# Ledger of designs, part 19: VHH binders against o67189

Target 1, 350 residues: o67189
Amino acid sequence: METTIFQFQKTFFTKPPKERVFVLHGEEQYLIRTFLSKLKEKYGENYTVLWGDEISEEEFYTALSETSIFGGSKEKAVVIYNFGDFLKKLGRKKKEKERLIKVLRNVKSNYVFIVYDAKLQKQELSSEPLKSVASFGGIVVANRLSKERIKQLVLKKFKEKGINVENDALEYLLQLTGYNLMELKLEVEKLIDYASEKKILTLDEVKRVAFSVSENVNVFEFVDLLLLKDYEKALKVLDSLISFGIHPLQIMKILSSYALKLYTLKRLEEKGEDLNKAMESVGIKNNFLKMKFKSYLKANSKEDLKNLILSLQRIDAFSKLYFQDTVQLLRDFLTSRLEREVVKNTSHGG
Key: E = the ipSAE of ESMFold2; O = the ipSAE of OpenDDE; V2 = 0.75 times the mean of E and O plus 0.25 times the DockQ between their complexes.

## First folded at step 4 (VHH)

Design p64 (framework vhh_7uia_1; at its last look DockQ between E and O 0.38; V2 from the best seeds 0.00; counts 0 for: pae O 4.6 > 2, grease 27.3 > 24.2)
Fold by ESMFold2-Fast, scan of step 4:
Structure p64 (fold): chain B 350 residues (1-350), chain A 123 residues (1-123)
Amino acid sequence: as target 1 above (350 residues)
Amino acid sequence: QLQLVETGGGLVKPGGSLRLSCVVSGFTFSSYDMAWVRQAPGKELEWVSSISDSGGYTYYEDSVKGRFTISTDNAKNTLYLQMSSLKPEDTAVYYCAREDYTFEGWDTYFDYWGQGTQVTVSS
């Protein structure tokens, strides 16, 4: 079956589908995360996460097993991230892919969700194993919401709370977040709290409250501080993320993605390519992110980015080869960078 | 100002056919999922059919599958429900509705409705 995340989330919890294996992909990642959060609430301890880059073939097939060693079969929700990396481990052998397809087709008592962090292209969806998943399971797409629809969602939320938002205040908020629903949710919640007694929001008030220093720390804030070379603040943010249960591998994944995109942009810039077109080619279409990436490119030389990528590869290797704590390796990296900047500044200042 | 206007209802004999139309104005209707919802006399609202914003996916309540067809004409900003093999149980007021997310994204709801069109299936 093929469907949208809108219809899928509407029906899944009320009239569950007969299909048991689903691919979740698309541009509006916020909507996929929202669905998975609701899924986790429903399944509780029967909600299981698998990481395709870490899991072995044997562990993967065991996790999809219909049997329980602790008192019989219970329906589980199995969520698989980094499925593409698992497919790379299987290699190009036809028999290995056929085994995977057979295992997925035979899921009857559990639900399996294969989650992609981007929109899949038609060619990828038409190749195995996703072609077969589309036949016996479901493909669920989270399409980008229009700017007008996002604006109306924000306006309705403020109106629901009895808050009057002036048009210039609303436009400012939408432009600075680049219509990103995840960022809008956090900023709108802060503004609602601020306006609880006043019931009005002007441009000046939005400028004071939105994007202010908040205890709501996220992975993107850590990456931002690191790429802008504010290592002292980055260390503090990292400690907060870990305290709130953010997985170190998620931090590494986002940071590595940004570093690789920036390095690619530096190479395209050297070849004389238009920066705006280059950013769009690596998936940076949002005006807010474009401004951020321009700042990152200005703050980092090609050599800086190469050294960052190599350092991240070393952290990954050391955590795997020597079973060292990824968080401690990240702290050591940031501390080393802070010390190098101090030495560099002292040398230029003397 | 949003408007959804239904037409095409009426009296029809069992086994007959009717085509309902809903003309929308005041929003880009291809950006939203659209639905048909009905209410039989003395009963609760019952969802009948939905069509995705892409126009590529259609959804039906089990009791109408194979008998009803939902479609859109984006050039005319019009939603259709082609009803065939009508049964007395299909007697209801039929509403055209627009669907949207709550801000939190956890749920969906019908945020705008038409005034309804009466369908009566009797001998």
Scores: ipSAE 0.393, ipTM 0.754, lowest interface PAE 3.1, mean pLDDT 82
Fold by ESMFold2, look of step 5:
Structure p64 (fold): chain B 350 residues (1-350), chain A 123 residues (1-123)
Amino acid sequence: as target 1 above (350 residues)
Amino acid sequence: QLQLVETGGGLVKPGGSLRLSCVVSGFTFSSYDMAWVRQAPGKELEWVSSISDSGGYTYYEDSVKGRFTISTDNAKNTLYLQMSSLKPEDTAVYYCAREDYTFEGWDTYFDYWGQGTQVTVSS
């Protein structure tokens, strides 16, 4: 059987499936952790963890045997981490792989959960023993949560600490992290510490604290300055971001995302779409972000945005092709834009 | 003895409306986040909408946003889903579920489910 962990969570704890062996994998590892925590609650002392990099072949097969060291004949849950490392111990030993598959196929008194810390590709799932597990057991995938679910989780964390976060501040934080739960955990914990006495978080406070401790330095300030054509200040902020340790690929990702959204909005306006509706269609729902995007649209023509997108694509390609530093390519771009503004001022002032 | 009971499903034409109800017993309704989750024929479970803080916050999957409205009547311990502009793709069994946020950090889980109510949208 093949299913999502969302579906599996419901079915396993209400009407468990007939299968006894499952592979858990996926992009949203926190969902796997939640399932395993509930499994631990259900099985108590009959919940067993095996580490494939630490346990011997003999210990592994003994733990899976019908005679378990936990709870006699009572149903048990066996959770296996680092199964890939266990498979490396087997190597190319065909007989040992056949034995493993046979043991897994014949599990009758226990549940076995093979846990991966990443999303497995089709090739990996098509390889033995996982191919056989897919036929007699199940493959459970933990897909990425929707943006709305992630928003709900973040709000719940602030609520647990009694902190009221303004909607604009929340949306800024979600956009800043790209709805990435690992990044959100780090930034939300900092914001909770910051707001522990005040109990309220405003947009300005989130802008000041996220990715920065003492100064208002963040990727979105850089993007804002660039899109409003303040190239001198944008260069200064870029230098600060790099000094703070912000990865240049993150800067490129956010800037490219904004440029593409703005270009799309220009095209939707040409087709007669309402601007507020168009903004919501590209994920701009927050009033602060709508205000900012309106200012970006005023500052940039469709041609400006097309040229920006092409420049960003060129920067990405050249950094990879010619081993050039992405940051220096961005600096060269901004410097060229600033010099073009100087020439323009001289020609109009003369 | 926790119980969730859904009602209000039925057959409706495309563009029509239905109101689903979920009566809750065995816990204080206003202390938990509640959700509607659906399963279309041959498809996996799909989260539809959630409501928290006794109706202070609502959340919707993109495909139903603007068409569905989740609400509560805390005096009756009842959760509602007002569905409008229904499409054939909305055909599913709709479940009322309780959300559990009480353990293990940055996770969410649905720990109690109703039996579901069938919604069919066809010509």
Scores: ipSAE 0.445, ipTM 0.770, lowest interface PAE 2.6, mean pLDDT 82
Fold by OpenDDE, look of step 5:
Structure p64 (fold): chain B 350 residues (1-350), chain A 123 residues (1-123)
Amino acid sequence: as target 1 above (350 residues)
Amino acid sequence: QLQLVETGGGLVKPGGSLRLSCVVSGFTFSSYDMAWVRQAPGKELEWVSSISDSGGYTYYEDSVKGRFTISTDNAKNTLYLQMSSLKPEDTAVYYCAREDYTFEGWDTYFDYWGQGTQVTVSS
């Protein structure tokens, strides 16, 4: 049975579920992230992250094993990213899938969270091993919130800080961010900081503070270059941004927002939706921005965008969980992409 | 103890109206945002409407906007959902819920729920 992230969050932290394996997926990744953050807080050192594209089969099964060599029977939360990649590693052998399913089914003490960066299709959920997981575990979906609900969240946040926002200002902010919660989080925080001395935010103030062209022009340039797959220039711009004191996490947030929007648009396009309408639905109303996004969509396949999102998630995780240098991680990411492009070009030119 | 009790559900014809009530006990009603959510058969839980603690702000799902009205009576510790122009797609179990916030204070979740009341819209 599929449950919403809201319901799941409620039940998980109040009444521990009997099920031990959960699939987290959905359009609203922010909600999943928030849940995972809370989970991390709860479990502390017993919070473990596995990367399906990096972990060996043996390591994977060991990590899921409840038998601690050191006798510690403390309940762990195991979060698995890039599970699809792991499945690919296992191959198409039925026996391997069966083994995996058996292992997952036998999890008794630990909680396992398989996290997807997008909403899974019905077909995917109906396929092994997820079909089996759904039978003995739980499927959790983070659906996109309505525009009105998002507006409510933003208003509530301002209210909590004693800030009043003009309606036009709020609408502008929402449109500017395309109702992306992660992006909204960033911008709202900025505005809150700005308003520390002011209890009212006007449209003009929001225009000045939110995505101020002066401060963020370079960030958008970076994002533009990255999305257009000019990785060499992107690296240069990244260095400049860092030199100017722009926090890498801010860059990541903007990039993530764009990536998610693009991925959404790509999916909608595949479903036969009008692109212009789709762009407007994700808050892209400006003609210039529409043009840019069209360009990004042409430059990136759905798979490219998915991989980008996953990479960004990884970077975020390594930065937050392992305190790795976010800038270096971004550099590595860009370098890796650049290398791949060079190889592709050499293979097609030869 | 905290308790939410929904009433007012029933069978109604398309185009008809119903008024749901939720009586709250065990907490200060006026201090919390309240919501209505619904679950249709075979469908996921869906947010329907919310009202702020002060009652000054109301929010609606797009599909119910203009048809449903959320309100409160603080003196009675009661949440209401006035439903009009009901459609078959409105058929669901309706729950009242108290809203709470994550540690980050951005996303809303529901920490207390009622037992729900069945609303069936059928010709």
Scores: ipSAE 0.023, ipTM 0.320, lowest interface PAE 4.6, mean pLDDT 83
ESMFold2 (binder alone), look of step 5: mean pLDDT 79; pTM 0.802

Design p7 (framework vhh_7nfr_2)
Fold by ESMFold2-Fast, scan of step 4:
Structure p7 (fold): chain B 350 residues (1-350), chain A 122 residues (1-122)
Amino acid sequence: as target 1 above (350 residues)
Amino acid sequence: QVQLQESGGGLVQPGGSLRLSCAASGFTFSSYDMSWVRQAPGEGREWVSSISDSGGYTYYADSVKGRFTIARDNVKNTLYLLMDSLKSDDTAVYYCAREDFGWDYESYFDYWGQGTQVTVSS
């Protein structure tokens, strides 16, 4: 079965397909995440997430066949990330690949969704195990909408709020965002709020309010703000990262890496090790990054770093074991830290 | 502005065939997914079939699978429903509908034709 995310999303929740194993891939990652959010709402505690880079082969095969005893249903929705890393773990042995294909083919009690963070090429889809999945399961592609459909969607959203957008303003907005649906959603919401009273958007207004290509949204900015304890700005940057399609796992991996390195550096500093030498031992080689890490060390005590590491481990565990949204857990963490700083400042005087 | 106009309905005997057409105007037809929806006397609306903007993907209600074929001509701005092996239960008003999506990709119909009556005589 080969289909688009649009058609799949429309039919899956009303008349589920006979197929039980699906590959979700494509350019428009926002659509895949929207589908998975609806899937989590429907399955609740029967929504299971597996990470191919962490899970053992035995655990993986058990998870695909095992039915849930929670949520009042025997059927699970099993979502698999980093499937390529799991395949790498199986190695080049033909027998292990054949076992994987057999296990996937024999899924009867659950729905399995293999999620890719990019559009798969024809070569990847024609190689095992995806070639076999295409025969007994489904390949679901999240293609970009045509430029005309994206234009009409944007125009419709403004019209629903009674806002008249000048043609030049609309075309500028579409070109500025490169017709990216996730970026357009963010910019359109900002522009709707801006024009809520005037009900007209001109080119000059869109140029002032819409995202500038000179502004960068990046994971390192988020990590920097968090480690410097600017939680208000960190929350805003986090929302932007998610809106631009940055995977929460990428944010968590970088943040966890930095926290562990900082904790190691604090430990080495306590033992009288030269800080510059210590930083190089944990892979911090360039002068800019060394200066940043010095700032992070100054802003965070050893206890702060220990608590950060434990909090990140808890977020990771809760998202994996208890089916909780990683983004919401990160937001809750940042909000908690902001509230703690407010309480701390109040108790120490003001 | 946006207009959808169905034709091709009529009276047929059980086992007969009909071809419904829907002429679209006032929008870029080739950019929208299109659907057929029917309403039998005293019943609610029932989705029958959908076709993607390119025509590359087609979907059918279980009640019509193997009997109906949805097609489109993006040059003529026309949607078709080819109906074979018609049954008395297929008696309904058939509507052409344009499919749209929200930001959360909830699918819904934003424009409808006037409908064309299909009657399968017993």
Scores: ipSAE 0.149, ipTM 0.564, lowest interface PAE 3.9, mean pLDDT 81

Design p8 (framework vhh_7nfr_2; at its last look DockQ between E and O 0.17; V2 from the best seeds 0.00; counts 0 for: pae E 6.0 > 2, grease 28.1 > 24.2, placed apart)
Fold by ESMFold2, look of step 5:
Structure p8 (fold): chain B 350 residues (1-350), chain A 122 residues (1-122)
Amino acid sequence: as target 1 above (350 residues)
Amino acid sequence: QVQLQESGGGLVQPGGSLRLSCAASGFTFSSYDMSWVRQAPGEGREWVSSISDSGGYTYYADSVKGRFTIARDNVKNTLYLLMDSLKSDDTAVYYCAKEDYPWDYSGAFDYWGQGTQVTVSS
């Protein structure tokens, strides 16, 4: 069985499938988190999380075990993070993979959800044990949502609460949040509360409510784009942040903090420290943030991070000692990086 | 206003073929996953097939795998269901449905057409 997370969620909670083991993956990780939150609500104390990098092989198979012919064993939902790390513990031996596949195939009363922090490619899904899981279980993908689908989700939510939102107010809200589902859910809930009596939501009201709170999530989007070297989009997000009054010092503080943490992680990795332990030592504890930092580490060499830190120090110094505009210095930095990328792509004389 | 209009149903013999079409309007068709569902006489609605917004992923109920093919044309705003090797069990009204996405952990809301009758009999 292969399906989208939306299709899966609709069927799983009404007419559960006969399959018992599912792989969840995709670019829209918010949607996976939403499904797992509903799963946790349904299963309560019977919702179990396993971390593949933290448990032994014996603990893993014991946790998947079904018990008691008598005494009313309840159906459980077992959620497995870091399954790739568990596979590394098994090694490359075909015998160990065959045992794992047999255990997963024989899950009968419980549900098992193998959660990946990225979109898996077709070749990855064709490798064991996932190839076998696709046969006796299911593959569930959470693809990126289009801007139009996100717009319609927001419109639906306002309509469900009886609120008429002006078109320019809606477009402003979508632009302000960068079509980010986590930010939109928060802002829409606040706007619904604000408009509960009047049932109409104007542009001025959206500007007032949205500007009354910190937009640090949008700053994290800027930092994300910069660290993944999407300089064109980073420039657009920077301009948006400044247009809506985000203080440039907040941007510098968050970016500098991330750069320093990443550099520290590179050094700890060179010393052989386990990456998850290293991330916790610099304050990166939740799985979503660990996933993002792993992406940043893949995209940036140690020298890239050192150069970034030095550039940020120079920007800070020019801002304070030479009274230069911090925003313009950031803009110049990003433009320089983008222009270097254009030169590489053209590879032309002249 | 979302509008979905199915067509192409009819009477066929077992082993025959039909092509169903669904004309969509009132929304940006290329932004949504689409589905076919069917309802046999005296039964509830049964999911048949789904296709992702780009057409890159297709999904089928076990009962129709290998016999039915879902397709879409995002230029013409049209959804298709190509039905081969039809069986008497396939007799139903077939509905085109627009995918709806949960926001607050509620079930999805789908928009449906009026349906097209498919009858498989000797």
Scores: ipSAE 0.016, ipTM 0.421, lowest interface PAE 6.0, mean pLDDT 80
Fold by OpenDDE, look of step 5:
Structure p8 (fold): chain B 350 residues (1-350), chain A 122 residues (1-122)
Amino acid sequence: as target 1 above (350 residues)
Amino acid sequence: QVQLQESGGGLVQPGGSLRLSCAASGFTFSSYDMSWVRQAPGEGREWVSSISDSGGYTYYADSVKGRFTIARDNVKNTLYLLMDSLKSDDTAVYYCAKEDYPWDYSGAFDYWGQGTQVTVSS
């Protein structure tokens, strides 16, 4: 049985379940991140992160081991990222999968959280080892909240700060962010700071402030350029954004949101869904945004978007876990894409 | 000052029903998600149910799903828990809890009531 992240969180931090291994996945990664943040706070030094693409099999099993070399077995929270990559390393050998499943099943003291940065498909969940994990552990899903719930959350946040938002302004903000909680969090915080003295937000103000760092530099511009594969200009705008004090991880969050939406739209389109209806379903209702997203979809294949998402996830991981320079990682990413485009154009005659 | 006062607890036979109430004051009740949490003897606190600020969304622990119903009246600043088909395992002190703002501390509780005793026994 699949449990929502809300239910799971409430249960886990009160009376934790008997299960020890959990899969966290879903469309709303913000909720997962929030949970993990709380988890980290709770466990402190006993919070361990494993990277499936970096960790060896031996290290993996050691990390899950209940035996403390130093005699005092403290309960640990083990968070595993890029588990799919780890599975690839194990190969398709039945014995290896069985070993993995056995190890996971035998976790008794520690908690293991296998984290996916996207919603898993039914086929993925029904395949080993996740199928087995579902039997002795738990599957936790972070679903997207309803538009109405999200709207209410945003309103509540402003209200708590004593800020009134015009209805048109709110709608504009929601449409721009596509009801993405990560984007909304960032923009709402920014707008709260902006409106700290005025206590009123108008449509014009939101238009000026949302996704903007200056009169000449806009996060939307960066995202637009990147998604339209103008990497050279994107690099320039990135530098400007950074110079103006925009945190690169915030940029990444917005970009990730857009990428995920686009990927979803591509998939829906492939299934024969009406694009306009699909866009509206992901919160894109105004004609301007529809136009932009159409252009992004035209510029990017499904594979392109998938690769983008993976790249962004990797950058985020390296930044947060390995403390690498996020800006440099983004630059490298853009440079790499630029090189790729140049080669592609030269090979195909321009 | 935030105040939460539970009522409605008592002794009931298995299969019986109870209705708990929580009177809230000292904060804007309609702006916060609310929860019920219970603590059985010798056990830790267990989350039971939650309801969103507007009442539009409800959540239940698996142990009570289908049997318990959470509701709220924002005009009366009151939280409710309708408990049907009560079992011996439902015996506990039931607490009303105010939740933090979801974006910052989703699922965390700021304030608790004193609790009301629910005893399910034949």
Scores: ipSAE 0.337, ipTM 0.723, lowest interface PAE 1.6, mean pLDDT 85
Fold by ESMFold2-Fast, scan of step 4:
Structure p8 (fold): chain B 350 residues (1-350), chain A 122 residues (1-122)
Amino acid sequence: as target 1 above (350 residues)
Amino acid sequence: QVQLQESGGGLVQPGGSLRLSCAASGFTFSSYDMSWVRQAPGEGREWVSSISDSGGYTYYADSVKGRFTIARDNVKNTLYLLMDSLKSDDTAVYYCAKEDYPWDYSGAFDYWGQGTQVTVSS
């Protein structure tokens, strides 16, 4: 059987299917997670998780066949992650793959869910063992929700709470999360709490609250200004962050993380790697952050990033070894950078 | 307000064909996955087919696979079900459904129209 996560979620808990083995895959991982949360709630102690990269073949086959050991003959929900890694352990021998297919086909007492963290291509679904699973079990897909639909879901949630969100604030939030529903849920919940009394969300408020270490000041604005070499504005934002109680070590941690990621991306560019894939490899999956990182890479040479990293390491060392104020060291760094840019732009000292 | 209006049902002999249409209004049709669901006399509701928002992906219940084709026209805001090789077991009221999730995603639900009766009988 082949169906959508929507139809599967709607019917599974009211009219259980005759099929016992299911593949869950798709672009909208949040919908799969929601289904599995309900499954865990229903099955309780009979909800079993297997990790394909860790489990042995014998343990795997036993887990699929055994029923609950608690009292009566109660069925289990067996959820399998990293199934691809389990397949690698079985190797390329036809006999081992045939054994796996037979065990899956013979599941009668439990429900088995094979979970993928991405959408499977038609070629993968047409290959064993998934080709056989499609014949005796089911393939369940969590298709992406359109950007417009995600936007309307967010707007509706704010409206239900009586909160008016400005259009530019909404667009910023959507881009910041890359339309990722798991991230959007967390950010929207924070913003609802923040706006609970005033019932209005502006762009400046979303910038301060969303993806920030402080509800009133956005550390990412400081990092953005510094990496774009606007040192004068960066100094002003730094003073604001400190006045609102942001710890200097947290500012340093975020700066260092960004500088190291950017340096890594410069190295990957030199090797001819695709920039979007390279950004994902260093944890930058959000479309807004990808756009920002492209700007940072354009504004900074490899040498600029190396010098930034060395300067940040020296600030950390000086604050620890010499008991110097980290904030003052950051101000000195920014002031030094500002002075160098002025000299460079005015052709002084020739 | 979401509105879905089905048409195209009727009486047909086994082996015959019908084309069902669903006119959608009150929402951005091109942004939502759509489905067809049917209910036979004395039976519960049965999912028949689904189509993604772009029309790029289609899904069918095993009972109709190879006989039915789901299609959509996002310019006309219309969903279609092309039904070939009809069988007596296909007799049911057919409903057009907008697939939806609440914000908390605690359950999937449909917004359904009035339905259109399909009767397959000699």
Scores: ipSAE 0.497, ipTM 0.810, lowest interface PAE 2.3, mean pLDDT 83
ESMFold2 (binder alone), look of step 5: mean pLDDT 80; pTM 0.805

Design p9 (framework vhh_7nfr_2)
Fold by ESMFold2-Fast, scan of step 4:
Order: C-alpha cells, then structure tokens, then sequence
Structure p9 (fold): chain B 350 residues (1-350), chain A 122 residues (1-122)
C-alpha cells in the first residue's frame, strides 16, 4: 500500500489497517513527528523504540514478535530509527536479507514503523528490503506542503484564537521563517501569547516580537530603520535597546556586517552578477532578508554605504582609543544624519 | 471567495453508474487535497474518498473500494467521482470538500459545496 501521511493518519487511529509494517519517509518531518506523538499517546508503555545502530539481530527479531507472558497479549507499536545502519550489520549475504524480509512479512501481533529522517529516492524504495515491504506493508510519504497551504495553516491558527493578522505581517512571518513549519509553530505560539488581549497583529508588532533578542525589542529593527534613513525612529529604538540592556558593541557588530554586505553587493552588481546569486554568496539565503536587502540597496548609493562604513569605523576607533561612550557616538552620528536631511529638505523648499 | 459546486447526481437503478463533478473556484485548486463526503438521511457525514493535490495518491473508504474512482483535472479545476456498481446503501447527498491540514489535526475540511443528491432505487 502506498499513501500520504495525511490519509494514513486519518484512517490508522479510527480503522487500523490490516498491514502491520510501514515505512515513514518524506521532506516534511514535522508531520511524521506529529503522527508519532499521537502514536506514543495511544500506545503508552506499549510504544517501543529500537535503534538500528545499537540493536543486535536477535534482539531485533525478538522485539518484533514479542508477546505477553499472561496471555491476552496487548499489541505494541515498534518504531525503528537508523534502519540503514541495521541493514549494514546484516551485510550483503542473500540469506540474511531473506530472513529479515520473512520476519517483517510475518509480523502479526505488533505494528512496526520504520522511520527515515529524509525523503527516500525511487532507487531505495525499489531495492530490498523496502521493495518487499511495499508489497505486504505500506509506504507512507510526508510530502512538503506548498507555500499556499503553509500560509493558510498559519492564518487558520491565528483565526482559531480570534486574532486578525495584517497581510504584510503574515508575509513577513512566512518569509522570515522560510516557510519552515517547526519555526513557524514556535513564532506563531509566541505571537498568539502577545496578541491575547488586542486580537490584532500588525507588521510593526510582528517585527518587534518575532526573533526578538530581549523584552519585546529587536536589534534588527534599529538596523532596518537606519538603513532606510528613518533616523528619527532609529534614535528612539536605540534608546529602547540600551534601556533593555543590549550592549552597544552588539548593535555596532550587526550594523557593520550589514553595511559591508551591502557594499559588496553594489560591487558585484557593477560586475554584472545576478543579484539573487550575489546575495546568496554573502550569506543572504532567506526570502525575507533578500527583500529587505533589495530595499536597502534602493535606499543607499555606493557612496552612502562607503560613508556609513567609514563613520562606523570612526565610532569604533574613538571608543577604543579614547574610551568614549559608544552610545553617545552613535547618537551623535544619527543626529548629524537627521540634521543633514532637514537641511536638504529646507534647501528645496520643503 | 472559495466556491465548490457539485453536479451529476440523480436517480439510478441498483448496479448502475454515475459520474459526479465538482467545479472549484476562488483558490489555487492544484495546491490542495480534495475529498468526497456523503450524508445519508438521518445519519452523520461519511468520508468516501480523497485525492492528493497532484493526483498521485488516492484513498477510498472500504465501503466503496473497487467500485468508485476519484480523479481530478487541475487544468479545468474540476474534481470527479466515478461511481460503478451502485447499491441502495450509496443513497446520500454527496459533497465536494477542500481538505486542509489544521496544525495538529488531519482531515479538516474548511470548505464544502452545496451537495448533489444520489438516489439508488428500483
């Protein structure tokens, strides 16, 4: 039998299948973990885990066929990890593999689940012993959910709790996590707790709460505002970061890293490199950061970035050589930039 | 706005055949698993069949296995149920349902059609 994890989970707990041996594989490991959690809850002490790299051949065969001493045998759920390592111990002898296949085919008292931590290729599934398991047992695949399905899943989770999330806030969250279900679960639960009374989530709120370093303030918000030239808001966020105990040197390190990457991207663009490929070469691989860096590149010329780098180097030198307050030097930098924008606007009549 | 519209039901003799269709609109049909669910008079809803988003996997209730075939056309945004060897027990309203994963629960149907009546009698 071949089926998806969705279809298998619906039927297994309501009308258990006649098959006794199953292979669980796939890209969406979170879905396999969810199934195994429910399986452990149902079977309790009759849920048994075997590690293929540690277990002996005889212990393995005994575990699959074990029955109750007092009769009225309770069936077990036997979950096998590292099955590939067990196969290596059996070697290439035809007799040993035939014995394994025969034992698996004759499982009557227990359910056996062979769990892989990745999606199996067609070659592996068509090779023994999995080829035989497909004939008398089941192959269950946990395929990666589409981006659209993941988006709807997250949206439904907020709606279950009566929380309305802005479209921009939702898109930010999805791209920041790269559509990773495990990461999304953690961030969504955190955001639900945050929005328990207000029942609304704005882009602003998601930016502050998601991946925040401490007490509802995110150092990356400061960097974002500075690179987008919103110096007035950047000053306010800086003061909040300091009041929450974020060290100025940490802020400087992140800002300097971003400025250097942006300058490198400007150089690669001049050489005719593809922007997406260039971003990946400097470590920017997730879609949210790529989108943000495109905005930063649009907001800043090569000369702007060069001047930012030089100013940051000067702040670092002054704090080290003259033991000057890094926070005050950074405030002075932001204030001077704000004053330049005021002068520029006044010179043009508004 | 999500819409699911069933058609193809009717009155048929025992042993006969019917083809049900479900026209989908308002969402990316090719991204979702689809199901057929039926409800006989005075009874609860019974799941009949499911098909994966690509059409690569199909699953059937024991009561219909070997007699019914689920299919989809992702170009036409249409779901089908081909019903052969119909029995009196197959008499029900048949609903097209958009299946979704609800975080900790499988088999959640977030949208239902209006249904199409199938009556099997002599």
Amino acid sequence: as target 1 above (350 residues)
Amino acid sequence: QVQLQESGGGLVQPGGSLRLSCAASGFTFSSYDMSWVRQAPGEGREWVSSISDSGGYTYYADSVKGRFTIARDNVKNTLYLLMDSLKSDDTAVYYCAKEDYLWDEYGYFDYWGQGTQVTVSS
Scores: ipSAE 0.014, ipTM 0.373, lowest interface PAE 7.7, mean pLDDT 80

